# Ledger of designs, part 375: VH-VL binders against q0atu2

Target 1, 119 residues: q0atu2
Amino acid sequence: MLDKKARIRTSREYRNVFEKGKRLSGRFLIIYYVENALDNNRFGFITNKKIGMAVIRNRIKRQLRAIVREYQGQVKNKHDIVLVARAGIGKSSFEGMEKDYIAIMKKAGLFARNANKID
Short names: E, the ipSAE of ESMFold2; O, the ipSAE of OpenDDE; V2, 0.75 times the mean of E and O plus 0.25 times the DockQ between their complexes.

## First folded at step 17 (VH-VL)

Design vh56 (framework fv_recibokibart; at its last look DockQ between E and O 0.80; V2 from the best seeds 0.83)
Fold by ESMFold2, look of step 18:
Structure vh56 (fold): chain C 119 residues (1-119), chain A 121 residues (1-121), chain B 108 residues (1-108)
Amino acid sequence: as target 1 above (119 residues)
Amino acid sequence: QVQLVQSGAEVKKPGASVKVSCKASGYTFTDYYMHWAKQAPGQGLEWIGEINPDWGDDNYNQKFQGRVTMTRDTSISTAYMELSRLRSDDTAVYYCARAKYYWGFSAFDIWGQGTLVTVSS
Amino acid sequence: QIVLTQSPGTLSLSPGERATLSCRASQSVSSKYLYWYQQKPGQAPRLWIYDASSRATGIPDRFSGSGSGTDFTLTISRLEPEDFATYYCQQYDSSPYTFGQGTKLEIK
């Protein structure tokens, strides 16, 4: 789904985002984000058993990857971004997740000025 | 109780591969990176690499790059480390250990019992 | 990579004595990512000190960790027979995550 280059790979990279990053909460998601020293963005995901059973967890993982992939070209470069799924996300629709992602990324100022798909 | 249980000892010839398993119990497998370390006879500990157990992203010590593959099966809470093109100096005990990678305690607080791999011609 | 150099390599002491084990890093290490482990023959390492100075659960208060930057110390105020083992420091601050070569604390 996401290219290897666009993923947070190491535990140290995750820890850096939580230590130095800014935090914003939405309805279904929390994001942590920090500038990186690369030419590109990297995305990480935290999903856990509290979301629901394995089928539900796998659906959420698939949908989050799809949402991030859809909008990744509109994200300002040079950021490490971790999406944390909140406990209630398992009851959300894809549209609900997508709207929440757009809102929180816009509030964080992470979308580029030329992103016409984002309100 | 929280524990990591590794597969049993292996005897291999040079050029072969070995795959060591590490089964987790008593905690949420996906909350912790799994790490692997090598300890050759009479020597210290050497970090081999890590894998995100939920998403599968890996990161290897350059010394092992190209010969090591880390995988996992979340349905059975088990991590794997495969080392290929074995040499005599790969004879060692191999450990798995967990570390949390988001809020909470980040040290290697739980270790597997170790798996002896012997490579002899 | 960050190289951790432990000294001395072997420390021979009697029960009741004070032990001082040194760990020196080639680059600065955040104290929250400097750990100590105890290992006895035939056993896995056990977490002993985390965050440079905090004792892991169940570790006696005769053990103390200190230091910052590049210089870290594990001190045992009064050795007990069960304390004779090998001690490793580890940094978890920069990949590859490295261990020191160990200090063997032996009885004599």
Scores: ipSAE 0.786, ipTM 0.900, lowest interface PAE 0.9, mean pLDDT 91
Fold by ESMFold2-Fast, scan of step 17:
Order: C-alpha cells, then structure tokens, then sequence
Structure vh56 (fold): chain C 119 residues (1-119), chain A 121 residues (1-121), chain B 108 residues (1-108)
C-alpha cells in the first residue's frame, strides 16, 4: 500500500482536486489532477457500487493500489491525483488496467522524463 | 429517506473506552466521508476527525490524536468512533455527519441524532 | 488552526425584528467553505446556509448569508418565533475544520 503521506486523506483535499483539477479519461479509469504545494505526490481513489459485488471491488482496489505504487517513481512531483474507476473496470484484467493507467498518465504529461529507453 | 442513526447513551468510568456507532441508510455509504464532532454541555461544536468509508483513510484533529480511532464496516453501512482513556471532560454529545467528497458535493447536510457519553466516578 | 469568533454571544430580540449575526475568521476562508447551522436544545445541528450564501433545502428566504475573506454574516430579515435558536458558523477550508462558539438568539 502507499505510505500515508502519498494518500489524499481528507474530504476537503478531494474536493480541491475535483474543483480545480484537469480531467483525462481512459478506457477503465478517469484521472483528475492538480499541482500541489507539497514536495510529494498524493493519490486518491473513487470506486463506486456500479463496479460490482464486494469481491470484485476488493480485487480492483488491491490492483489499483499495486499499480499506483509500482509506478509512483515515474510520476512528476507536486501533484494531487484522483483515480476514478469506471463501471467497466470490473471486467478488466490487471494488465489492461495497468496499460490504461500508463496511457492516461503519459497523455496527462504526469510521467517524469526517464533516461532509459527500451532496448 | 437519508439518515444517520447513532447508538444509545453511555455512562463510563474514567480510564475506560467508549465506541459509538453511526449507521447510514438511504444513500451509498461509500460516497460520503463520515465526520465526527463533540459538543460538551453548554459548549459549541468541536471537530474530531473524518474517515473515507470506501478506502479507510482517516484523519484526526491533533487534540484527539492518540486517543481516537475511526473505523467502518461497509457490509452494514456503519461507522465507528472509539475514544479511549476517558476523562471527565470527555463528557459530551458526539455526532456523526456525512460529506460527499466528489462531483455533486455536499457537506454536513445530514447529521446523526447524537450520542451522550457521560464520564463519571 | 483557524479560529472563528461569533458575535454577539447572545442576541435578545422580539419577533418581527431584524437579526444580524457575525462570524469573523482569524485567517481568510474561501466563501465556498463557510457554513451556518441552526441548533435547538436537545437536537442535532441542522445545515442552514452553505457556500456562505446558499440556503439549504427548506430554509425560508428571510434568511440570507453573505461575506468573504474573514468576515461573514447571517441575516434574518424578520424574526419568527421558530427562529430563536443557537446559530454556529463553520469553516471547511482548512483542517482541522472549526466551528464558531455560537450566537444564541433569545426572545426578549
């Protein structure tokens, strides 16, 4: 799981991202994002009952945390980012969700420049 | 009908713990943060903390940090506030209140009826 | 933390009169995060005004909220007997979220 400091923890901070943030939609995810005044990134998540039954929602929640954690080093600092799960995410694979996340973050310009290239 | 229903009044000895419940109905429990507030006899309201009922992220007023714990059970749409190491000045009515944290915002529009906690020797 | 100071602490008026209740913040508060509540003895607070000036559902138009920055006001143009209660302002702009100490409207 993400460290507490990498999480959006308060209702007011969520409202800030939705009110002031930019929006970008993918196949399974929508992100809302805004620059913050901190030295680190914070992530929040919105999952709703339309995703499916508890067992499916719990799986999606675990996989979203894992994906965000895995790629957190690639995200440009000073952003609050909220991931909104679309209803169709319940039918996605881990790989499909991961691919969607990477595509959205790249389109938003939120991935930091990396010196490595695919060899 | 949207409502929050809290557990009944409690009388505790100093040093004990109390756990107050707040059961939500008439709306999607995980769409709203649950907040808790304290009102001592003849005094105003004091915010204690909040919890994201879907993801479990919590945040507390520093004044209560270390003595308060907020939890929830999504299977029964119920939020809990536990206050430990009770003192006489913890005697108060405790309220839960909801706040929607994404599109379609509303805050503190629905409150529980309150739970009186009396701490006495 | 942001301290909200309400004045007066008690306001004694008769039905038919105009009431003006003040809420002053120790730091600037965005008006969209300034709320007012009405509370009667033995009852939970009830949301009365949100976003500094918007009436909650069912609240009579004799109630109006205004203000920005550090100074906010709740006005009741013509008091009805049912309006005598304690009113609290609250800021939801900065954690910890805080309430004013309340203004009690008393019948003269």
Amino acid sequence: as target 1 above (119 residues)
Amino acid sequence: QVQLVQSGAEVKKPGASVKVSCKASGYTFTDYYMHWAKQAPGQGLEWIGEINPDWGDDNYNQKFQGRVTMTRDTSISTAYMELSRLRSDDTAVYYCARAKYYWGFSAFDIWGQGTLVTVSS
Amino acid sequence: QIVLTQSPGTLSLSPGERATLSCRASQSVSSKYLYWYQQKPGQAPRLWIYDASSRATGIPDRFSGSGSGTDFTLTISRLEPEDFATYYCQQYDSSPYTFGQGTKLEIK
Scores: ipSAE 0.816, ipTM 0.901, lowest interface PAE 0.6, mean pLDDT 91
Fold by OpenDDE, look of step 18:
Structure vh56 (fold): chain C 119 residues (1-119), chain A 121 residues (1-121), chain B 108 residues (1-108)
Amino acid sequence: as target 1 above (119 residues)
Amino acid sequence: QVQLVQSGAEVKKPGASVKVSCKASGYTFTDYYMHWAKQAPGQGLEWIGEINPDWGDDNYNQKFQGRVTMTRDTSISTAYMELSRLRSDDTAVYYCARAKYYWGFSAFDIWGQGTLVTVSS
Amino acid sequence: QIVLTQSPGTLSLSPGERATLSCRASQSVSSKYLYWYQQKPGQAPRLWIYDASSRATGIPDRFSGSGSGTDFTLTISRLEPEDFATYYCQQYDSSPYTFGQGTKLEIK
């Protein structure tokens, strides 16, 4: 799981991202991102009942954290980033989610072009 | 009818723990942070902490850090606040209250009815 | 943390009078994150004003919030008997989300 330092934990921090951040939409994810005053990135997550039942949401939660953790070191620093799961994500594969995440993060300029899975 | 219903009054001895529940109804539980506040007898309000019901991320007032634990059970839309190592000055009414964390305003727009916790020898 | 200081501590007035409650912050607070609550004895607080100047649902228009920066005010143009209560300001601008110590509005 993501280190506490790498997570957006407070409601106010979420508010800041939504109010001041830029928004980009992917196939399965929407990201809001804004620069922070820290030396590290923080990630937040939004899921809602539209993505499916509790079992599905729990799976998606786990998968999103895994994806974020996997590519954490490849994301440009000093950003607060909130991932919002879209309704269709419940039917997506992990690889599909991962691909979407990479694509949207690259589009946002938060990933290097050669960003790939860390072995 | 949006409401928060808290568990009943508690009487505890010093050193014990208390766990107060707050059941939400009438709205999507995960769309709001759940906050807790303390109000000692005849005193003002003090913010204890908050928890994201969806992800479980929490943030506590440093004053309570190490003694408070906030949890939630999304299956029954219930938030919990546990306070350990109780002392006499923990005697207070404890409130849960919701706050939107995206879109809209962030005020505590819905409050529980409060739970009196009495700590005495 | 941001300290909110309310004044006066107690305000004694009669129905029909104008009430002015002050909330001063130790540092600047965004109006978007300044709130007022009303509380009566034996009851939970109730949201009264949000975003410094917006009345919550069901709040009479005799109530008004104003201010910016470090100085905020709750005004009741003409007091009604049901308005006598304790009023708390709160900032949500930064954690911890502190409350003022409250102003008790009591009947003279």
Scores: ipSAE 0.899, ipTM 0.952, lowest interface PAE 0.5, mean pLDDT 95
ESMFold2 (binder alone), look of step 18: mean pLDDT 93; pTM 0.946

Design vh57 (framework fv_recibokibart)
Fold by ESMFold2-Fast, scan of step 17:
Structure vh57 (fold): chain C 119 residues (1-119), chain A 121 residues (1-121), chain B 108 residues (1-108)
Amino acid sequence: as target 1 above (119 residues)
Amino acid sequence: QVQLVQSGAEVKKPGASVKVSCKASGYTFTDYYMHWAKQAPGQGLEWIGEINPDWGDDNYNQKFQGRVTMTRDTSISTAYMELSRLRSDDTAVYYCARAKYYWGFSAFDIWGQGTLVTVSS
Amino acid sequence: QIVLTQSPGTLSLSPGERATLSCRASQSVSSKYLYWYQQKPGQAPRLWIYDASSRATGIPDRFSGSGSGTDFTLTISRLEPEDFATYYCQQYEKSPYTFGQGTKLEIK
C-alpha cells in the first residue's frame, strides 16, 4: 500500500506524465516518468481489462503496489512515475514482475544500480 | 452506444446524506476518470471532484472536502458520489461526466442526464 | 484556483448575426486544456469546442474557438435559432477544474 502523498491522484497529473514523460518498456511493464516540482515521488498505475479476469487483475494490482512500496526508498526523488501493465503480465510471477520493475527502473536511471528492498 | 445513466431525484432533510449513482455503458469503464459537477437552480457549473475508476484514487474540490466521497464498483461499471451533512444550498442538479486520462485524452465528452437533489426541512 | 470570467453575462442577438463570447482566465491556461460547452434548459452540458479551437464531433463550422494564455473566444459567424443557449468555458490546466459563470445567448 502506498501513502496518499506517494500516489498520482488526479487525471491532470496522469495527462502530464503521458504528455511530457519519457517512456521505457520492459517485458511485463512500461513506465512513463517526468520530474515533478515536489520533494517526493508519486506513482500511478494503469491495469487494463486486457490483462484478464477480475481475479487476475486484483492479484496484479496487489503485487504491483507491494513491489513499488518495497523499492520506493531506492527511487530518485522528484519524479511522477506511471506503471502500465502489459497484457502478458497476467501470466507472470511475483518474482518476474519484481525483476522487470528493477531492470526498467535501473535502465531509466531512476534506481541505484544496487537496488535493495526497504525491508 | 456510449452513455452514462444516473439515479433518480432525491429529497433529503438538512443534515442527511445522499448517494448518487452513475452507470456507464458502451466503453471500457476503467479507461476514463469519472468527474462530478454541481449546478444549483439558475446557476452555473461547479466541479466537485474526480475518481480513478480502476484504482480508486480520488481528488476533491476543497469547497466540498470533508463532505464528499466518491467510490466505484467496477463489476457493474458504476460510480457513486456521496454528499453528507446536507445544507439547503446543496439543492442542485448533480452531473457525472467522463474524461480520458491517458492515450487519446478527452474533455468531458459524455455526461449523465443529471440527478436533482432537493434539501428541505 | 484559476478563475474563469465570461463576458458578457447575457448576449441578446437576432438570428443571422455574429456572436462573440469571451472567457478570461486569472492565470495562464494552455490552449490544450481550454474547453467550451453548450447547455440548453433541462439538458446536460454538451462538449462543443476542445483544445481551445477544435470542434467536437457534429458541431457546425459556423462555430470557432480561438485564443491562448488568458484570453479565449468562442465565435458564431451567423446565428441559427438552435444556437440560443448558455455557453460555458472550462479549464483543465489545474485542479480544481473550474468553469466560467456562463454566457446566456438569448434571442433579441
Scores: ipSAE 0.799, ipTM 0.895, lowest interface PAE 0.6, mean pLDDT 91

Design vh58 (framework fv_recibokibart)
Fold by ESMFold2-Fast, scan of step 17:
Structure vh58 (fold): chain C 119 residues (1-119), chain A 121 residues (1-121), chain B 108 residues (1-108)
Amino acid sequence: as target 1 above (119 residues)
Amino acid sequence: QVQLVQSGAEVKKPGASVKVSCKASGYTFTDYYMHWAKQAPGQGLEWIGEINPDWGDDNYNQKFQGRVTMTRDTSISTAYMELSRLRSDDTAVYYCARAKYYWGFSAFDIWGQGTLVTVSS
Amino acid sequence: QIVLTQSPGTLSLSPGERATLSCRASQSVSSKYLYWYQQKPGQAPRLWIYDASSRATGIPDRFSGSGSGTDFTLTISRLEPEDFATYYCQQYETSPYTFGQGTKLEIK
């Protein structure tokens, strides 16, 4: 579970990320990201009904939170990042989402080190 | 049609709590933040707070911080606002209103009908 | 927080006249975050103008919004009987998302 400090909580901050942020697309995820004036990173999520029924969406939501939490320490500080789930994410595996997340975060230059070398 | 339907009027004693509901229909509940606003008799509107109905993230006006809690139940497309430690100056009509927070951003385009909360001895 | 001051508090006019309602902000508000609402007695507010100048769906063209920075205006070119109501401006620039105190438009 991400703590309150690590989450985008206001509608206005979502609008800020979408209006001013950079965009990078992966296979299952799109990220929008912008530097913030805080001492920490904040994450937001967009999971639309196009992903699938509630059971599938709830699985995707839990898995996205778990992935973001697992790699939280690798993310360069002072960013607001919104993850947008693409329609095809409902058919993905946990491993597939995780690989896509790592790839897009690395390509965006948002990882401080190689996140795939935890062992 | 798109609509927000709120629970009925409440009469409470000072120190009690009240929980107002706002049921959404005609749109995707999780695509819009739900906001709450207060209007005392004969007075203007005052923003109380907001909640992300998909993820549950909330944010409150500092004036109400510590007394207000916003929640939602996505299975029935319903948002809730609970106000505790009621005072006489909490007597007001309380409104819910939706606002889109990603592509196609909008301010409060749909409002509930309002819930009158009366705090009296 | 941003304070919105509306003037006049009450505007007494007759049908057919022009109405001009002011909303001034204590600090700069981007036009895209300035909204106007109409409210009739016993009813919920209704979105009237968004992005300072764009009419909401179904709002007659006699209504126009304008302004930028700290000074915003709602104008009704020729009042109809159904236009007599209270109008509120609101900012979405920063939380808390504040409203003005309202301008009550009443029949003279």
Scores: ipSAE 0.806, ipTM 0.897, lowest interface PAE 0.7, mean pLDDT 91

Design vh59 (framework fv_recibokibart)
Fold by ESMFold2-Fast, scan of step 17:
Structure vh59 (fold): chain C 119 residues (1-119), chain A 121 residues (1-121), chain B 108 residues (1-108)
Amino acid sequence: as target 1 above (119 residues)
Amino acid sequence: QVQLVQSGAEVKKPGASVKVSCKASGYTFTDYYMHWAKQAPGQGLEWIGEINPDWGDDNYNQKFQGRVTMTRDTSISTAYMELSRLRSDDTAVYYCARAKYYWGFSAFDIWGQGTLVTVSS
Amino acid sequence: QIVLTQSPGTLSLSPGERATLSCRASQSVSSKYLYWYQQKPGQAPRLWIYDASSRATGIPDRFSGSGSGTDFTLTISRLEPEDFATYYCQQYENSPYTFGQGTKLEIK
């Protein structure tokens, strides 16, 4: 689970990221991201019904939180980042989702020092 | 049709708790934040708080912080607002209202019919 | 928190007249985060104007919203009997998302 401080909690904050943020698409994920005026990063998540049934969506939600938490130390500070799950994510493996996350975060320039030293 | 249907009127004693429900239909429940507002008799509207129905993240007006809890059950598309340690000035109509928080952002475009909560000794 | 002050508190007019309702914010509010609602006795509020000036679906063109910064206005060019209601402005710029105290439009 991400710390409460590391989560986007309000609808206004989601709107800010979608309206002002930059967008990058990966295979299973899309990110929207914008600099914030805080001391920390905040993450939000969007999972669509078209991903699959509740059991699949709950697995994806759990896995996304685990991936984001695992790599939170690699993310450049002071960003609000929203992860949007694409329809195909329901068929992905944990490893495939993780690789997509790393690739898109690197492409966005959001990974910090040693981001390329994975596993 | 898109609608929000709230639970019926409640009469409570000071110090009790009340839990109001708001059942959504006609749209994807998790695409819209659920907000709650208070309207005391003959008075204006006061925002209480909001909840992300997909992820459960909540945020409250400091005036109600510590006495209000918002939850939801996605299996039945229902949001809940529980207000504890009730006082006479909590007597009001309570409304739920939806607001889309991504792709086609909306104000409070659909409201529940309201739930009258009366706090009396 | 942002305080919204509406004036007048009560506006008594006759059908056919022009109504001008004011909403003043204690600090700047982006126009895209200012909304107006209409409420009749015993009913839930209804979204009337969004983004300070855009009419919600089904709202007659005699209604117009305007303003920016701290000063916003709702204008009804020629009152109809069904327009007599209470109108609330609301800001979505900062949490808590506050409402004005309302302007009650009543028949003279």
Scores: ipSAE 0.801, ipTM 0.897, lowest interface PAE 0.6, mean pLDDT 91

Design vh6 (framework fv_recibokibart)
Fold by ESMFold2-Fast, scan of step 17:
Structure vh6 (fold): chain C 119 residues (1-119), chain A 121 residues (1-121), chain B 108 residues (1-108)
Amino acid sequence: as target 1 above (119 residues)
Amino acid sequence: QVQLVQSGAEVKKPGASVKVSCKASGYTFTDYYMHWAKQAPGQGLEWIGEINPDWGDDNYNQKFQGRVTMTRDTSISTAYMELSRLRSDDTAVYYCARAKYYWGYSAFDIWGQGTLVTVSS
Amino acid sequence: QIVLTQSPGTLSLSPGERATLSCRASQSVSSKYLYWYQQKPGQAPRLWIYDASSRATGIPDRFSGSGSGTDFTLTISRLEPEDFATYYCQQYESSPYTFGQGTKLEIK
């Protein structure tokens, strides 16, 4: 579970990320991200019924939370990040989602420990 | 058709709790935040709070903080607002309303019909 | 919190006249986060104007919204009988998302 401080809770905060943030698309995920004025990162999630039936959506939601939580220590401070699940995510494995998340976060330059190693 | 249908009128004694429901139909329930607003007799609108129906994250107006709880059940596309420790000045019509939060505008474009809550001894 | 003050509180006019309703914010509000709602007695509010100036679906072109910063206006160029109602402005700039106290438009 992400702590309340690490979650985007209000609709207005989501709007800020979508309107001012940068967008980057992966295979199963799209991220929108913007710097915040806080001392921590906050994560938001968008999952749509087009992903699949309730059982599939609940699995995806659980797995996304687990992935974000596991890698939260590698994310550069002071960002609001929204993960948008693409329709195809319903057919992905946990490993597939994890790899996509890592790849897109690195491409965005958001992973502090591994970011910017390759020019 | 897109609509929000609220539960019926309630009469409560001071100190009791009330739980109002708001059932959504005709759209994807999780694509819109659900907001709640209060309108006391002959008065204007007051925003109470909001909930993300997909993830359950909630946020409240400080005036109601500690007395209000918002929840939802995605399996039946229904949002709930529970107000506890009721006082006479909680007598009002309570509205649910949806708002987009990631595309378009975030105005309250669809409202429930309202639920009259009367608090009297 | 951002306080929205509407003026006048009550506006008494006849059909055919022009109505100008004011909404002033205690702090700057982006035009994209300023909305207007119409409410008739016994009914739920209805979205009328979004993004300060855009008419919601089905709203007649005699209605126009304008303004930026702290000063916003709803104008009705030629009042029709069905326009008599209470109008509320609302801001979405910051939580709590506040409403003005309303302007009641009544027949003179």
Scores: ipSAE 0.785, ipTM 0.890, lowest interface PAE 0.7, mean pLDDT 90

Design vh60 (framework fv_recibokibart)
Fold by ESMFold2-Fast, scan of step 17:
Structure vh60 (fold): chain C 119 residues (1-119), chain A 121 residues (1-121), chain B 108 residues (1-108)
Amino acid sequence: as target 1 above (119 residues)
Amino acid sequence: QVQLVQSGAEVKKPGASVKVSCKASGYTFTDYYMHWAKQAPGQGLEWIGEINPDWGDDNYNQKFQGRVTMTRDTSISTAYMELSRLRSDDTAVYYCARAKYYWGFSAFDIWGQGTLVTVSS
Amino acid sequence: QIVLTQSPGTLSLSPGERATLSCRASQSVSSKYLYWYQQKPGQAPRLWIYDASSRATGIPDRFSGSGSGTDFTLTISRLEPEDFATYYCQQYEESPYTFGQGTKLEIK
């Protein structure tokens, strides 16, 4: 469960990310992302009917929220990020989605680097 | 045919709550935010709020914050607006309207027919 | 919040005349977030102009929108009887997505 402040809540904010943001595609996910003028990150999500039936879409939604929440502290601050689920995500495992998310966020340069390699 | 069909007129007493429905057809319900607007008799339009029909994220005009709740049921492509603690100045026609929020953005291109809510003692 | 002020409040003209309707914003609004709606008595509003200047589907070419920043205009080059209605501008630049108070176009 993400805090309300960590979610993109308005249609205007979604439009801003799609119009001005950069795009990167993974295996199961596409991200659109742009810097914001806030003190925090905000996440939005797009799922579509091509993913599958309601039971599959509900599982994907639950798992995406869990993954984003888990890695929230590693994301470089001051970004609005929209995750778009690709049709094939319905056949993925939790581990598969998690690995795809990490890979695409690293490729985008959105994961903070720790200069001090602590444990 | 793309259309939004709203529930029928309501007459309520001050202090009551009203829940208006807006049933979508002819398009993918989750691709468009659902907005609600108020129009008091002889007055202009006032935006109340919006809801993401896929994820349920909502956002309200501060004037209505605390009295309005927007929800949806994706299984029947229906959005709801509930307004509580009704006052006589809530007497108005309430409209739902859709707006696409990703690729191919559209403003309020399709509106419901409106629901008259009358608040009287 | 962004306040939109429309002028005049009422515009009395005859069919065949040119109408110019103004919408002014209290702060800058990107053209892509400025919309116009037409509303007739007893009916829902209908999207008329989007992105300040693009006509919605089915809207006659006698209607044109223009403007940027804080000053926007809806022009009807030659009024037809069916054009007499109330016109509202709306901004989508920031929440709350406000409407102007409307300009009522009425027959002289």
Scores: ipSAE 0.806, ipTM 0.897, lowest interface PAE 0.6, mean pLDDT 91

Design vh61 (framework fv_recibokibart)
Fold by ESMFold2-Fast, scan of step 17:
Structure vh61 (fold): chain C 119 residues (1-119), chain A 121 residues (1-121), chain B 108 residues (1-108)
Amino acid sequence: as target 1 above (119 residues)
Amino acid sequence: QVQLVQSGAEVKKPGASVKVSCKASGYTFTDYYMHWAKQAPGQGLEWIGEINPDWGDDNYNQKFQGRVTMTRDTSISTAYMELSRLRSDDTAVYYCARAKYYWGFSAFDIWGQGTLVTVSS
Amino acid sequence: QIVLTQSPGTLSLSPGERATLSCRASQSVSSKYLYWYQQKPGQAPRLWIYDASSRATGIPDRFSGSGSGTDFTLTISRLEPEDFATYYCQQYESTPYTFGQGTKLEIK
């Protein structure tokens, strides 16, 4: 579970990311991201009914949280990042989602990639 | 028809808790944050807090923090606001209202009818 | 916390007259995050104006919103009997989201 400090909690903060943020699409995920004025990163998530039934959506939600948590130490600080699950994500594997996340974050320049800064 | 239907009026004693429900219909429940607001008799509106109905993230006005909890049950498209340790100045009509938080933003375009909570001894 | 101050608190006018309702913010609010609501006794508030100047669905064109920064105005060009109600402004710029204390439009 991501710490509360690492979560986008308000509707206004989501709106800020969508209005001011940059967009980058992957196979299963789209990210919207913007620099924040905080000392940390915050993550938000969008999943919709087109993904599938509750069982599938709940699996995707658990897996997305796990992936983001696992790689949070590699993400450059001071960003609000919203992950939008595409309809096709319901048919993806955990490994497929993970690879897509890593590829998108690298392409966005959001991964620090320096082992000395990964913690 | 898009609507928010709230639970009925409650009468509580000081120190008790009250849990108000807000049932959504006619739209995708998880696409809109649910907000709660308080209106004391003859007074204006006061925002209490909001909850992300899909992911459960909540945020509260500091004035109510520690006494208010917002939850939801997505299986029945219902949001809840629970207020504990009730005082006489919690007597008010409580409203729920939706706000879309992504793609095409919309602000508080649909409100519940209100729930009167009376706190008296 | 952003404080919204509405003036006047009560506005007594007759049908056919022009009404001008003010909402002043203690700090800057983007026009995109300023809303107006109408409320009649015993009813829930109803969204009237969003993004400072956009009329909500079904709202007559005699209503207009304007303003930016700290000063916002709701104008009713020619009052109809059904317009007598309390009007609230609200900011969505930052938490806690706040409402003004309301302006009550009453028949003179």
Scores: ipSAE 0.811, ipTM 0.897, lowest interface PAE 0.7, mean pLDDT 91

